# VH-VL binders against Protein ImuA (imuA), part 1

Scores and structures below are computed, not measured.

Target 1, 244 residues: Protein ImuA (imuA), of Caulobacter vibrioides (b8h429)
Amino acid sequence: MEAGTRTPTPVLSFGEPSIDGCFPGGGLPLGGWHEVTGAGLEDETGAAPAAFVTQLIRGLTDRKGGAVVWVARRADLFAPGLLGLGFPAARLIQVRARDEAETLSLLEDALSTQGVAAAVAEAEAPDLTAGRRLQLACEKRGGFGVVLHRRPYGGRAGGKPRLVSGSASFSRWRIAPAPSGPPPDDIGLGPPRWRVELERCRGGRPGGWILQAQEAGHGPHPFRLVSQLADHDVAAAEAGRRFG
Below, numbering starts at 1 at the first letter of every chain, in headers, positions and changes, except where a header shows other numbers; Kabat numbers aren't used for antibody chains.
F, E and O are the ipSAE of ESMFold2-Fast, ESMFold2 and OpenDDE, as the mean of both directions, binder to target and target to binder. V2 is 0.75 times the mean of E and O plus 0.25 times the DockQ between their complexes.
Where letters were taken out, [cut] stands.
Atom coordinates printed by the task and the answers are left out, and those that the model quotes come from them; centres of patches stay.

## First folded at step 7 (VH-VL; framework fv_guselkumab)

Design a1 (from f2 with heavy chain Y107W)
Fold by ESMFold2-Fast, scan of step 7:
Structure a1 (fold): chain C 244 residues (1-244), chain A 122 residues (1-122), chain B 111 residues (1-111)
Amino acid sequence: as target 1 above (244 residues)
Amino acid sequence: EVQLVQSGAEVKKPGESLKISCKGSGYSFTRYWIGWVRQMPGKGLEWMGIIYPGDSDTRYSPSFQGQVTISADKSISTAYLQWSSLKASDTAMYYCAREGYDFWEGWYFDSWGQGTLVTVSS
Amino acid sequence: QSVLTQPPSVSGAPGQRVTISCTGSSSNIGADYDVHWYQQLPGTAPKLLIYGNSNRPSGVPDRFSGSKSGTSASLAITGLQSEDEADYYCQSYDSSLSGYVFGGGTKLTVL
């Protein structure tokens, strides 16, 4: 029964080598917590990151089972398209928080609760002490934690440096909506798409992609890769050539 | 079907205590918040507070904090609103209502009790 | 005082259209919290009429519709009927109060 070897922590795989290759374990650890932030581009910035997190967790619950706890001070996750993605509403437990401190405390409690597979809190960034408590809670039950920022990161162009001293989270993500393709039936819009940037990952590397929601029952993973984000680096010293 | 059945009308004197009830049926009582709403004669609706019967987590409107006590007994699917000492200004219709919070569609009251009329006079 | 502002009364003739406004602030409707509407017929408990800004519960006619923009919401009633005479209340959530807030109510008279 009991061996002297530690059992590896399960990971959430995207099923896409360019994404999974960013992580030392081939995916997001289920015994850890992660930060997700919007890009602050349009009215849908808050809805798009929440929709992405919902789709990610749907993929997790399809594989693991268990309850999902969502802690928020307000209810603004509404997008008609989310109902079409097949999220298992019966597994969702919504919890109302009074203030920021209660939000993080309820998230910690949820992650420490037996039978909870994932917990999300809509909150500001935890300090290192709170972050360490969240990590311990995740490790205690193998839970998957998400802190969803209600505002864009302060590291915009010309602003705060992108690379800053890390939090206690395993990974940090920045999510924005992306244009959908033409509809296959000539009515409405196609499945939702996101511009997904992995800004930081412990022991891993950053990356960026355009991802599309995958319908329930259409493969084992919640997203389909549309494209990898372009590298906009320019070679300042590139040699020019004139046609003679 | 979902039903909320409230206790009958009360006529009380100032300084008396009172506890009114709201019994839920037709749903899982411990999985929904129950709110209390006051309507003074000829006036509008005022939210007083809300309770989650599964763990008795209770939240009050600032205007009613310390003026009333909200409680629930999950073994009999009943929520309560209580006063330690009534005053004439407590004369009102009191409604209980189930919060029909939808993850996608916000926090609203989807089912209402018939109301309990409380009259406080000398 | 009511946190959300509604006109105290509106009136219309049978078959006409009326709108009832609900004005909030940056801590409630302006913070993107949903607006819900309740109908209270004389001598009865309130009944949910519109939830999530524009959704109708089963049994509510499509003559009733809701909308939200900025810090305000509106309830529209088309094809007015005598049975629509009632008090109408908007309701949202307020982050500064951490609780539900109601409008003052609007008495609709069908003349």
Scores: ipSAE 0.008, ipTM 0.435, lowest interface PAE 13.5, mean pLDDT 79

Design a10 (from f2 with heavy chain D102N)
Fold by ESMFold2-Fast, scan of step 7:
Order: C-alpha cells, then structure tokens, then sequence
Structure a10 (fold): chain C 244 residues (1-244), chain A 122 residues (1-122), chain B 111 residues (1-111)
C-alpha cells in the first residue's frame, strides 16, 4: 500500500476555465465555507441567491450519499420554485434556529457531523473566531459550508447584511436574477439564469458571469456559462466598499 | 511515511483498568480522525469509535458507547482507548486506523496500526 | 453481528476470476454511501484495498476492482494468485446508526 501524501482537498469544478481559473485549486474547495448574498437590496429578500446555492449543492450531492442541512430562523426557508430545479428533497434536513448565535452553532455542528455533505445557514457574517471554527468543522468532515446572507424578516426594508473584517470564508459571492434562457424546442419555460459575481476568493481572483442551471442528467457540472461579464473587475472594486 | 504504532500486548484480569495507545507519525496528527476497530478471536471487524485529535471531538458506535473511552494527546501525537473495568468478553485484537475525511472518496481507513492484543482471563 | 452481508467464503484456482458481494440496505449502500474494501492477510492488520467504490490505492494491482449498484457492491479479483488468500471486508457508512459498518468478512481460498 502507498505510504506518503494524502489526496488534496477536493474541489467543485464549474467546467469553465474562466470560472475555475479564479480558484487556486481549479474549483471551489469542498472542505471549506463560503458566503453568498444578493447583489442589491431587492435581491437579498428574493429567491435567486437561495436558488443559486441550491443548484450549486445539487451538483455536489448528486454523486455521493449525504445529507444537506439548511438552518434558518424563519419558515419561508424554501420557495416552491426551488423544487423545479430538481433538488433531491429526500436529502434535505431543515432546522429552525432561535437566534443568530444558535444558527451559526447549528451550522458548525452540522458541518462536523458524519454523513452531512453540505450545510447552509441563513445568517449574518460570522466574526473571525466563528469563521475559523466553521473552517475547522468543514475540514474535519470534508463538508461544504455556506452562509447565505439574507435580510431579516420584517424590520427596515433598506437594511443590508453587515460586512465584517477578518471573515475566514474562502469565497464571497453576489447573486442577482437574470432573464431565463430560451425553452427547449422553443416551447414552455427556459431554464433559470443568474448574474453571478465572485466578489472575493482567498488566494484567487474575482470574476463575473451569467450562468444557467444545468438540468438533471446533463452532466457533472451544476451550471452552464452563458457569458462572461465585461466588468469582471467589479467584484474587486465592490470588495473595497463597505455597506453601512 | 505515514505510520501508526500501537502499544504492546496486554494480559489482564477481569475488573482491572487498561489504557492502550496508538502513536501517529509522518503526517499532521491533528488534521485526521483516528478510529478504533475491534476484532474478537476468529471474528470480523467492529468499528468502536473515532476521535479528531485537534479538538478531541469523539464519536462512538452505539454498541461501544459507555463501554470504553477514546481520547488523544495531540502534544505527543497519541490516541488512546481505555477501559475502567475489563470483562472476559473484551478479549480481542484492537486496531487503530487513520480515517480519510475526503467526502468525494468517502469515509474509510487508509492507514492501520499493527494491532494490540488484549487478553482478559476469566 | 454485521450490518453488511458477505458470503462467508469463496474459492478459485490460480489464474481464475472470483467475485465477493457485499449487500446493504437503504440506510447505507442504498443511500449512496460509498463502499470500501480491506484485505487482511493471515496474522496481519487490515489493509485498504479499494476506496470510494472503485479506486485503488498506490501499490494495489489492477486485477482488483470494485463496483456498486443499488444496495450492493462487489469486489472482483482476476488472475487469482496464492498470495490473495486472505479475509476481505467491505465497509460503508450507515445513516441510521450514524457510524461505520463492516461486512462479516469473506475468506478467500486459492485452490
């Protein structure tokens, strides 16, 4: 038997050089955690960021056994439209948390549990200490973590998630909806599309794209590239600006 | 070179306590789970539990919860399996093994210690 | 005793092919958890033979192969050699037990 170096941490490839080239390892690390938020205030209460996260995780879990844990404080956790993406509902475990501290604690516990492939929490940005604990939890089980920033139910409509210095997330994404693609055979509804911006990536570079959902059975990658955004540097510029 | 070296064979009487060890070398000890597996004479393999030495997070098989204690000392890269009071039924070969934690490749044991034979005389 | 079911023994002549089955349930192999295989030569510790259903560690000959379908997995050994005489164990993860499960083991005899 082999003595020596262990297999490196696996990555999720998008199958597109312009996207995969943004990451030091050629894809999103699976033994790590990531942040996803809406691109504007209107997007932060919409379904597009959650749908993007669901599609991303579907690509991961289709190949292996494992549960997906979704932690949130509210009952409006999943929009009915997310079922239209063919997500395997039998793998989803929804958990309700009392407050922000419990949300992050439950996320950490889920990520450190055997049999959990991915875990998502609808929460504010963790501080550096909490972020490091989440990273350790991901490394312990190889699980994929997501903190989905969403405006709280009620309160001031104009509120944005707080940006915290020193977050230990591997990547941060901004998501907005984009007009759907043409339907198959020019009938019915087309597959969903997103305007996807990689705002920050540890050891990598920012980018932006229009991505379309890959249908079930269309291969190993969760998305198809529609176009690369001309303003791919916007993510880097945006990272320099703090929300109030 | 990844190595797991276990302590030597033990001959004990029922009611005695025992702590056996598994020392890891050739890799980052705090970054991998260590599991314990029992093999009774002439029988198959039984998973007992695992520990993550970096924070001592420990998980037990339902059959072994409360029967043994698993611990680790990361300062000397050593994991332990302990009984407070041995029974004749604890007579077995005990293996420690390093767990692969790569989700895409599954949860498996990629490196094994040589085993510690524990004999409990009734 | 064991959660995964293997035949207690299999046998073959040198140069022949032998297959060892591993049958699980909906909470383990049927839930798409991977199957791993270990070889235990007489008097030695188990050694990883196949991981992730079909992958071979460095040093394992390509005459050993694994596959998985539904609630079952299979280890195939082609070109049998006398040094293949050993006990073979399958292993997976079980969601209802929240832990690792082994097959009962199969003793391979090379005639």
Amino acid sequence: as target 1 above (244 residues)
Amino acid sequence: EVQLVQSGAEVKKPGESLKISCKGSGYSFTRYWIGWVRQMPGKGLEWMGIIYPGDSDTRYSPSFQGQVTISADKSISTAYLQWSSLKASDTAMYYCAREGYNFWEGYYFDSWGQGTLVTVSS
Amino acid sequence: QSVLTQPPSVSGAPGQRVTISCTGSSSNIGADYDVHWYQQLPGTAPKLLIYGNSNRPSGVPDRFSGSKSGTSASLAITGLQSEDEADYYCQSYDSSLSGYVFGGGTKLTVL
Scores: ipSAE 0.081, ipTM 0.630, lowest interface PAE 5.4, mean pLDDT 82

Design a11 (from f2 with heavy chain D102E)
Fold by ESMFold2-Fast, scan of step 7:
Structure a11 (fold): chain C 244 residues (1-244), chain A 122 residues (1-122), chain B 111 residues (1-111)
Amino acid sequence: as target 1 above (244 residues)
Amino acid sequence: EVQLVQSGAEVKKPGESLKISCKGSGYSFTRYWIGWVRQMPGKGLEWMGIIYPGDSDTRYSPSFQGQVTISADKSISTAYLQWSSLKASDTAMYYCAREGYEFWEGYYFDSWGQGTLVTVSS
Amino acid sequence: QSVLTQPPSVSGAPGQRVTISCTGSSSNIGADYDVHWYQQLPGTAPKLLIYGNSNRPSGVPDRFSGSKSGTSASLAITGLQSEDEADYYCQSYDSSLSGYVFGGGTKLTVL
């Protein structure tokens, strides 16, 4: 075979027409990278963006297999809640980076590595050169890349376009926690829920939803649609998260 | 159709205050940055600052920090540019413009208001 | 003074090709930020002409094209027409200023 052969990139489908219909290929391209940002400061949003990314990647690895590389400057990745989603911890390779430049370099290396199905970096927005290199790395092996923007305490609220305008990502997501209902037959915490907003999608359209984690063995997709958000509802919820 | 409609021309004296407006329509106002650009008579374009109306996060050019105030009222989809005390050197055409973006490109202005002429004299 | 450098004027005859240069530095064009171009017809607001170095918005004719190399960019206009008389501005982003930067503008005269 020849390197750089043009072939349709496989996609990650949510299995929900209102979501998949936002993408030109009917899902997120696996040979591309994506941005995920919290809808508020880290102390407001907590682990919700990381949990959403973990659940999304679990769906990918259940279908495709392969390793997941998680690059961060801190080694405090696992919380009991993330493991409770059924993520295969044995497939996770945690890599500690010294600084921001090393974080993005390690992400690029992981995405171009055989046997790596997905790679996540906790990083600030890459510049255009780094973003273009990430996209090329994804295309070499069909890897799924995520840059997860963590908001420090006292930082800017929301994932405004300006923070990531210099990157060449395929999609950008804004994630907030959403209230969980009790389980159908029990008093306790129901499955986690997220307010999920697709802010941008190359060649596609934006959208918003309330999604619930789907447990392992209960269908082929990692999320269940709870409701679809109107554009004005998403804007109103975002306004309510203003930090004073 | 995306439109930015600015307030009308102003004639002022030095020391007076002024607030001009830019009303957006045809898109989700709270999801795009709005920039302000100055053009002095016969001169080029100068970026003054930008605001994200969704949370009023504002960033200024170093040349304009402390010289003007940019604000927005998302309930009426309107951005504002304000001076507490005008100077003759503020005489210029002022444009508002929406920051456009594509996943592969960023940091450009895709829609522009018609401009507000501010004349400060005497 | 402008952060990006453009020639103050260029001229050409109908049907001719003209190019307008835009020179930056390591903190803007040299940092691989894209270059965008605006056309300002006399008495009107600027209009986006080229974005992302070489992309044309709907309605912009093929005779306008953009390119970027190193710390510089160029706008090329082929088949020059009288309605092309306008001021042309390049624009990029500067990491040191954390903001938008414009060229000084180039007045195109069709002789």
Scores: ipSAE 0.008, ipTM 0.433, lowest interface PAE 13.7, mean pLDDT 80

Design a12 (from f2 with heavy chain G100S)
Fold by ESMFold2-Fast, scan of step 7:
Structure a12 (fold): chain C 244 residues (1-244), chain A 122 residues (1-122), chain B 111 residues (1-111)
Amino acid sequence: as target 1 above (244 residues)
Amino acid sequence: EVQLVQSGAEVKKPGESLKISCKGSGYSFTRYWIGWVRQMPGKGLEWMGIIYPGDSDTRYSPSFQGQVTISADKSISTAYLQWSSLKASDTAMYYCARESYDFWEGYYFDSWGQGTLVTVSS
Amino acid sequence: QSVLTQPPSVSGAPGQRVTISCTGSSSNIGADYDVHWYQQLPGTAPKLLIYGNSNRPSGVPDRFSGSKSGTSASLAITGLQSEDEADYYCQSYDSSLSGYVFGGGTKLTVL
């Protein structure tokens, strides 16, 4: 197209320069969708990736009106994260899907709905056509989309690659739990922590961090940085990058 | 600069059909929602509906669902508001307006057309 | 009537401060949807005056300011000038209507 009015893409900032610096716009695009998965096969069925996504979206809800839609075939995994992380339950709309195709269709519908700030679907990787439809839906409303990858325990489902090369997703994250820090008074456990790896993002660069949940009311950002991962070990490199 | 240019004033009789237009320029027309707002003489603003020109997804206010048709032709960057049968109560100024893409600051109209006066009488 | 409630009129003399209120409900302003304000000069189209509760577009003087608390918002105009004589509308989004809602408008008269 000939010259049009240039408008910057709105972003969701982590408030951490080492993370925000990985993105061309200084944060995750709000008019886009992202993929989140577990770092290993066991993590893909655990609570850590969902808890991370919940905490990320809590930061969004602290700053912006609108509903959050969570599409899943099972609703039972969300309640502990909601209660533990201070997520605003009144803004959450949980939708139960019958199958994989309906899950992605409902995600697309949610993202194209006025008044929906963010939508999450627990699903396998969408194909290129579905991914492009999700991106258009996000662009229509400036909505924040997440596909949280779900997998059965052990083995590969159907032997096909989980993630499609050339996917329309802006970024892909790998999440694993990390040991909690000590509480301030040395009683019980501290806030949850995650090993967070940005495997790829379009126009940006990968990275890795240990992040801790930020308490409600501490500020607008949902995480604090514990440490930056200085190097990727062999397992992380093979999980996140093709070898030569 | 962003501009929305609307068609000229219309004088109609009850029962007649009408289609008014709103042409966008200075931005990517298919990437922004276009809304329609009615202002009856001496009254306030009423949102009628909104369309996304990229795929013609259209949403109506409950008060205007079935009363009007909103459409767009992305090849000429133009949105339309149409009545199949006008009533005297449709006499009003009609504005088109572009919805912002500012996710953090909510949903608002950042650019407005000059308005199209529609008079329905006799 | 309108979904958001504004006083129908307000008046002031040059140099004074005036405030225009906008009251909503739990499905709009109370649901943390932002409030935006438009100025409509006589015989003209509305113009965006304040967006996102308190932000000013380029070209809007700093004597215009917005605020939001609970289910209500306010537009404040300090150093009132004759050129400010206009109708002012608040606007938010309503989840139960799945659409935009406007206040009834406030006519500002500068004496």
Scores: ipSAE 0.007, ipTM 0.529, lowest interface PAE 9.9, mean pLDDT 81

Design a13 (from f2 with heavy chain G100P)
Fold by ESMFold2-Fast, scan of step 7:
Structure a13 (fold): chain C 244 residues (1-244), chain A 122 residues (1-122), chain B 111 residues (1-111)
Amino acid sequence: as target 1 above (244 residues)
Amino acid sequence: EVQLVQSGAEVKKPGESLKISCKGSGYSFTRYWIGWVRQMPGKGLEWMGIIYPGDSDTRYSPSFQGQVTISADKSISTAYLQWSSLKASDTAMYYCAREPYDFWEGYYFDSWGQGTLVTVSS
Amino acid sequence: QSVLTQPPSVSGAPGQRVTISCTGSSSNIGADYDVHWYQQLPGTAPKLLIYGNSNRPSGVPDRFSGSKSGTSASLAITGLQSEDEADYYCQSYDSSLSGYVFGGGTKLTVL
């Protein structure tokens, strides 16, 4: 566990045993990077993966100080989701990249910067060399990295992650929207929900859940568990996907 | 036990069409990629393309894009490799092979069919 | 010429050790893509021998081992036996080609 140091690796806990139990350290390592993709094509999943990442990072910023850097070529689609989830805008630094190479370079630079707690890049999957550089950057500063894929590998849900991305990321997530919870008075929309599948994590196990956003100030964790996905199984996970 | 069983040897003339098959058994066919590999007489292995039968996502080697079509019928656990017009240079042994869809351990073929010999001569 | 370079042949006597090299470039092995090895006995289909640089499938003897360094990989065979006489192929992935690449193959002759 200690990997040559006596200091425990900091983790982001979900506060739910069925989720945290999937990770060797009881949560997502803060000194690592993670992949998040939609469960289908961009027009099928909409803003759900970006909203999920925003809510996850909100939970991180509630527990530690520091800036959050968001690198994208199309930053204009981010703002509605950010405002809707109550993310602290003062901590967010949005950076526009010209192309994919610049996007990954800026992500690496952000993760190597003192005072940056987390960085997200909307990008194609990094190759193995780029992925290894991102992991090194995270390890040096304890930064939390996310590569958010706007389309799945292979052009359809569940394409091979490794054909585009190396094995350097700690975890890989597949996100789809789920029907909102019922509002207390049956008027309007309830809190947002996601169908969340952990496809792979280094040294851990896969899992799937329906998660609901937790309102700011209503506890230490960004999500509430609605249910475990009963249709998720080990054979499906070992074959590389269950949710397409 | 995992098995890939390929169709029998074919003897064809230039210009003819052909479709050969690869039937998987002993595993969940829709959860593994099927690749096609060519071996010309006395030569090495060449990757042609790969298909994920669960959603028919198909990728081709640049050398074979437009030369062949790869398809699958998941209802009978069978993958296909097909030519619209054969050439003498298509004479080769053709193998199908299964690749795990594993994030950490992809890019290799863990089970192979016995091969289909295709001979194209006038 | 294949994308990955192997010697066309190697030979050894029973009980000896041989190594088969596989040389790539910065877009494949040098980009940290894993190297896999296949054994093709005369008249048969290839069989997976080593995957993920150094892992053996069930049923492959520990006489076979793989390693990787920089832009190259090697297959080592110890305690050579007559049944090891075969063609051996390395295989990786190439990011510039966006595809699977094989070595040209090495014919192993056991005296």
Scores: ipSAE 0.005, ipTM 0.441, lowest interface PAE 11.9, mean pLDDT 79

Design a15 (from f2 with heavy chain Y101F)
Fold by ESMFold2-Fast, scan of step 7:
Structure a15 (fold): chain C 244 residues (1-244), chain A 122 residues (1-122), chain B 111 residues (1-111)
Amino acid sequence: as target 1 above (244 residues)
Amino acid sequence: EVQLVQSGAEVKKPGESLKISCKGSGYSFTRYWIGWVRQMPGKGLEWMGIIYPGDSDTRYSPSFQGQVTISADKSISTAYLQWSSLKASDTAMYYCAREGFDFWEGYYFDSWGQGTLVTVSS
Amino acid sequence: QSVLTQPPSVSGAPGQRVTISCTGSSSNIGADYDVHWYQQLPGTAPKLLIYGNSNRPSGVPDRFSGSKSGTSASLAITGLQSEDEADYYCQSYDSSLSGYVFGGGTKLTVL
């Protein structure tokens, strides 16, 4: 039996038809969790994916209100510079975890907490059971979850790749840095840019873009589209990753 | 370029022991799982097990647990498949294969060795 | 036993389109594990043809494409050529076995 009147799924819109058109609901679901990783091995330990996630959730907090919980095993991977771009630092709650299991448990707890708008964990990918628990937590509270797939500085998280279980996430993203501007003398003057690949999303389609951060007060959306990536460019980037 | 080079063909009798090898080159050997896949004459592919050479963590298919031993020597970028006592039913082509990018896109094999034919007959 | 089901054979004429199905269960393809495809030419080792349901490795022509829906996946080959005569295997991961599972293979004959 049906559970009553269907309501539209709340979404975070990018404000760009080429991006929003990839999603069945016209944006990222707010009651769901997503996976973000670096495009290559070097990017997985770099700042670009974390900066992209920070900018994305800043856009959410501008609209929704509520606290943001960031769970990580090492505090030095969460540099003050990553909080820039107009992010309200007073809403950020940093939580240190001892190991992978505690990291995922704390992420689930945060997403189940009233008043938490978004929660991010720097972790290996959850197994299917853990992923389904995260999705349920997001659905109950309307929370936005992110698993930022990142190897800790100085080593591998757990020493093994993600082989045992699949993913129950709504979407999976690959992030690499992109140059901020063309002239060298303008380096550091413009907002950061990312090469952003949407690898997978439920009921949607993949895509790729170069996106630039929008500062608070310069528009309603967290990113500006710089360019769309051609399919063959995305395929070439995927092929390049196999040689590392 | 990524290459997996396997040891040469073997002709053995039932009851004999055997150890075949798979040498990786052109990539960081300790960063990727190496799998072993059996193909009996005229039959399909069967996954036997995998090993992570960086810490020698080994996982077996339920059908092959206890029938074979998988090991690796990271100092020479070589993985091994071993039988303590061969049977005629072990006659097959054996492939080693590297699992795809070791972090996110697990569960597939992106590079394959040429195969080692093992014939077990009296 | 969690095995993937493929038709044992398929055939087509040069220039035609064929599709090869791969049917799984709730513990593998139905559990959101990706489907991968391998091509095995006679007398050679398997070669990765499609990974992650629909991605082509460098050097694989775009006439090969993959898709996945529910508990099933399919490999489509358009513009058939004689060099496409091979065995094709689907592969996924099975949570109940905690391991890799292969389809039984499909022999493609180009007339």
Scores: ipSAE 0.000, ipTM 0.427, lowest interface PAE 14.0, mean pLDDT 79

Design a16 (from f2 with heavy chain Y101W)
Fold by ESMFold2-Fast, scan of step 7:
Structure a16 (fold): chain C 244 residues (1-244), chain A 122 residues (1-122), chain B 111 residues (1-111)
Amino acid sequence: as target 1 above (244 residues)
Amino acid sequence: EVQLVQSGAEVKKPGESLKISCKGSGYSFTRYWIGWVRQMPGKGLEWMGIIYPGDSDTRYSPSFQGQVTISADKSISTAYLQWSSLKASDTAMYYCAREGWDFWEGYYFDSWGQGTLVTVSS
Amino acid sequence: QSVLTQPPSVSGAPGQRVTISCTGSSSNIGADYDVHWYQQLPGTAPKLLIYGNSNRPSGVPDRFSGSKSGTSASLAITGLQSEDEADYYCQSYDSSLSGYVFGGGTKLTVL
């Protein structure tokens, strides 16, 4: 893999060509940071984005081990999702932040720490300077970073997108829950499913899928593909938008 | 504001040792790589090496490997460039610069020190 | 000498457009490493002018622009002014050297 970067980073393969093909390196970069947002308002999507991130990180730690640092102002909101997905609680270091500035600072500290495989923070979009620090920390330690947004990305005050000069995040994802079919997940049966949209990927292409959590110990990949969203296929999606 | 302040000009004889400094302020010193760049009189810029102050991971240009030592003291936010035995050919302006690299917009220097002039003559 | 090739000098009159080229090889610009540009006013340290092929730092006028194609990059200066008189350096990364590489520099003279 040649990625036009100072240090080539290993990738997390989903094991699915339609997903891995969206990334220049054939997978999601591990020595980088990513943004994850709910598809609607916080109360419409619930815990789905956090559960998706948890499953993604579980897949990473199943391969290499290492500590996972989770920085949140509401540390206890994450625990039920970890238990439901079979995530080993002993790998998790939960850190409670007082405010947004401390959240991003703690995320950077975690990513700069030897032995930390991944770090997640629930925060607003970092500015360019903070984003570069996160990326440098990830490249230095080979860590996987996630900034998890509670509210729709860019849909803050006045409904106008918040513009930041350049983004150091490698990818931006939009997550919504998806029905699991009978028996329903809400009675504690069947693995969870998500509608997963890759909105942006630096040097890559967008895509969309319905993904299901892979059971623990089945293999290194965190998800199974249920279906590919046809309107997010590269050529078809671009051609469709061009045709008025 | 981000600032890099370098030590003053030096006049040395061949064979003498020298250590020049670059002090960072206005940012988290341990979170950015610091590079050293040489400019010989009337010549262009040459990259010498780079250090990550948080753990002193250092990387050198092939032309400068073994010729100089780059180090940092994170307790005082200062990076160093050192020669054990100076040569007349070391006469140059030496700049330190902070790397503003990110994943896709990589490998550039966003803030520069004012430079330290080193003159080596008999 | 320098790894990236620039013309040693370029000149223009006030209000004109000038273009400074930067030519690399398959191990640097041709390997899709970004090109960055620095302005060095007489007697001063270099200053970042363009990063990531075409991005301007805060405070750099929009009359400075960058582009990249194949193994080459260009810095364009429109509406040339007397205060633009300086040395300009391109810079990239080289995979075979595992390090940063600079062009030889271009002296811009404003008439």
Scores: ipSAE 0.000, ipTM 0.424, lowest interface PAE 15.6, mean pLDDT 79

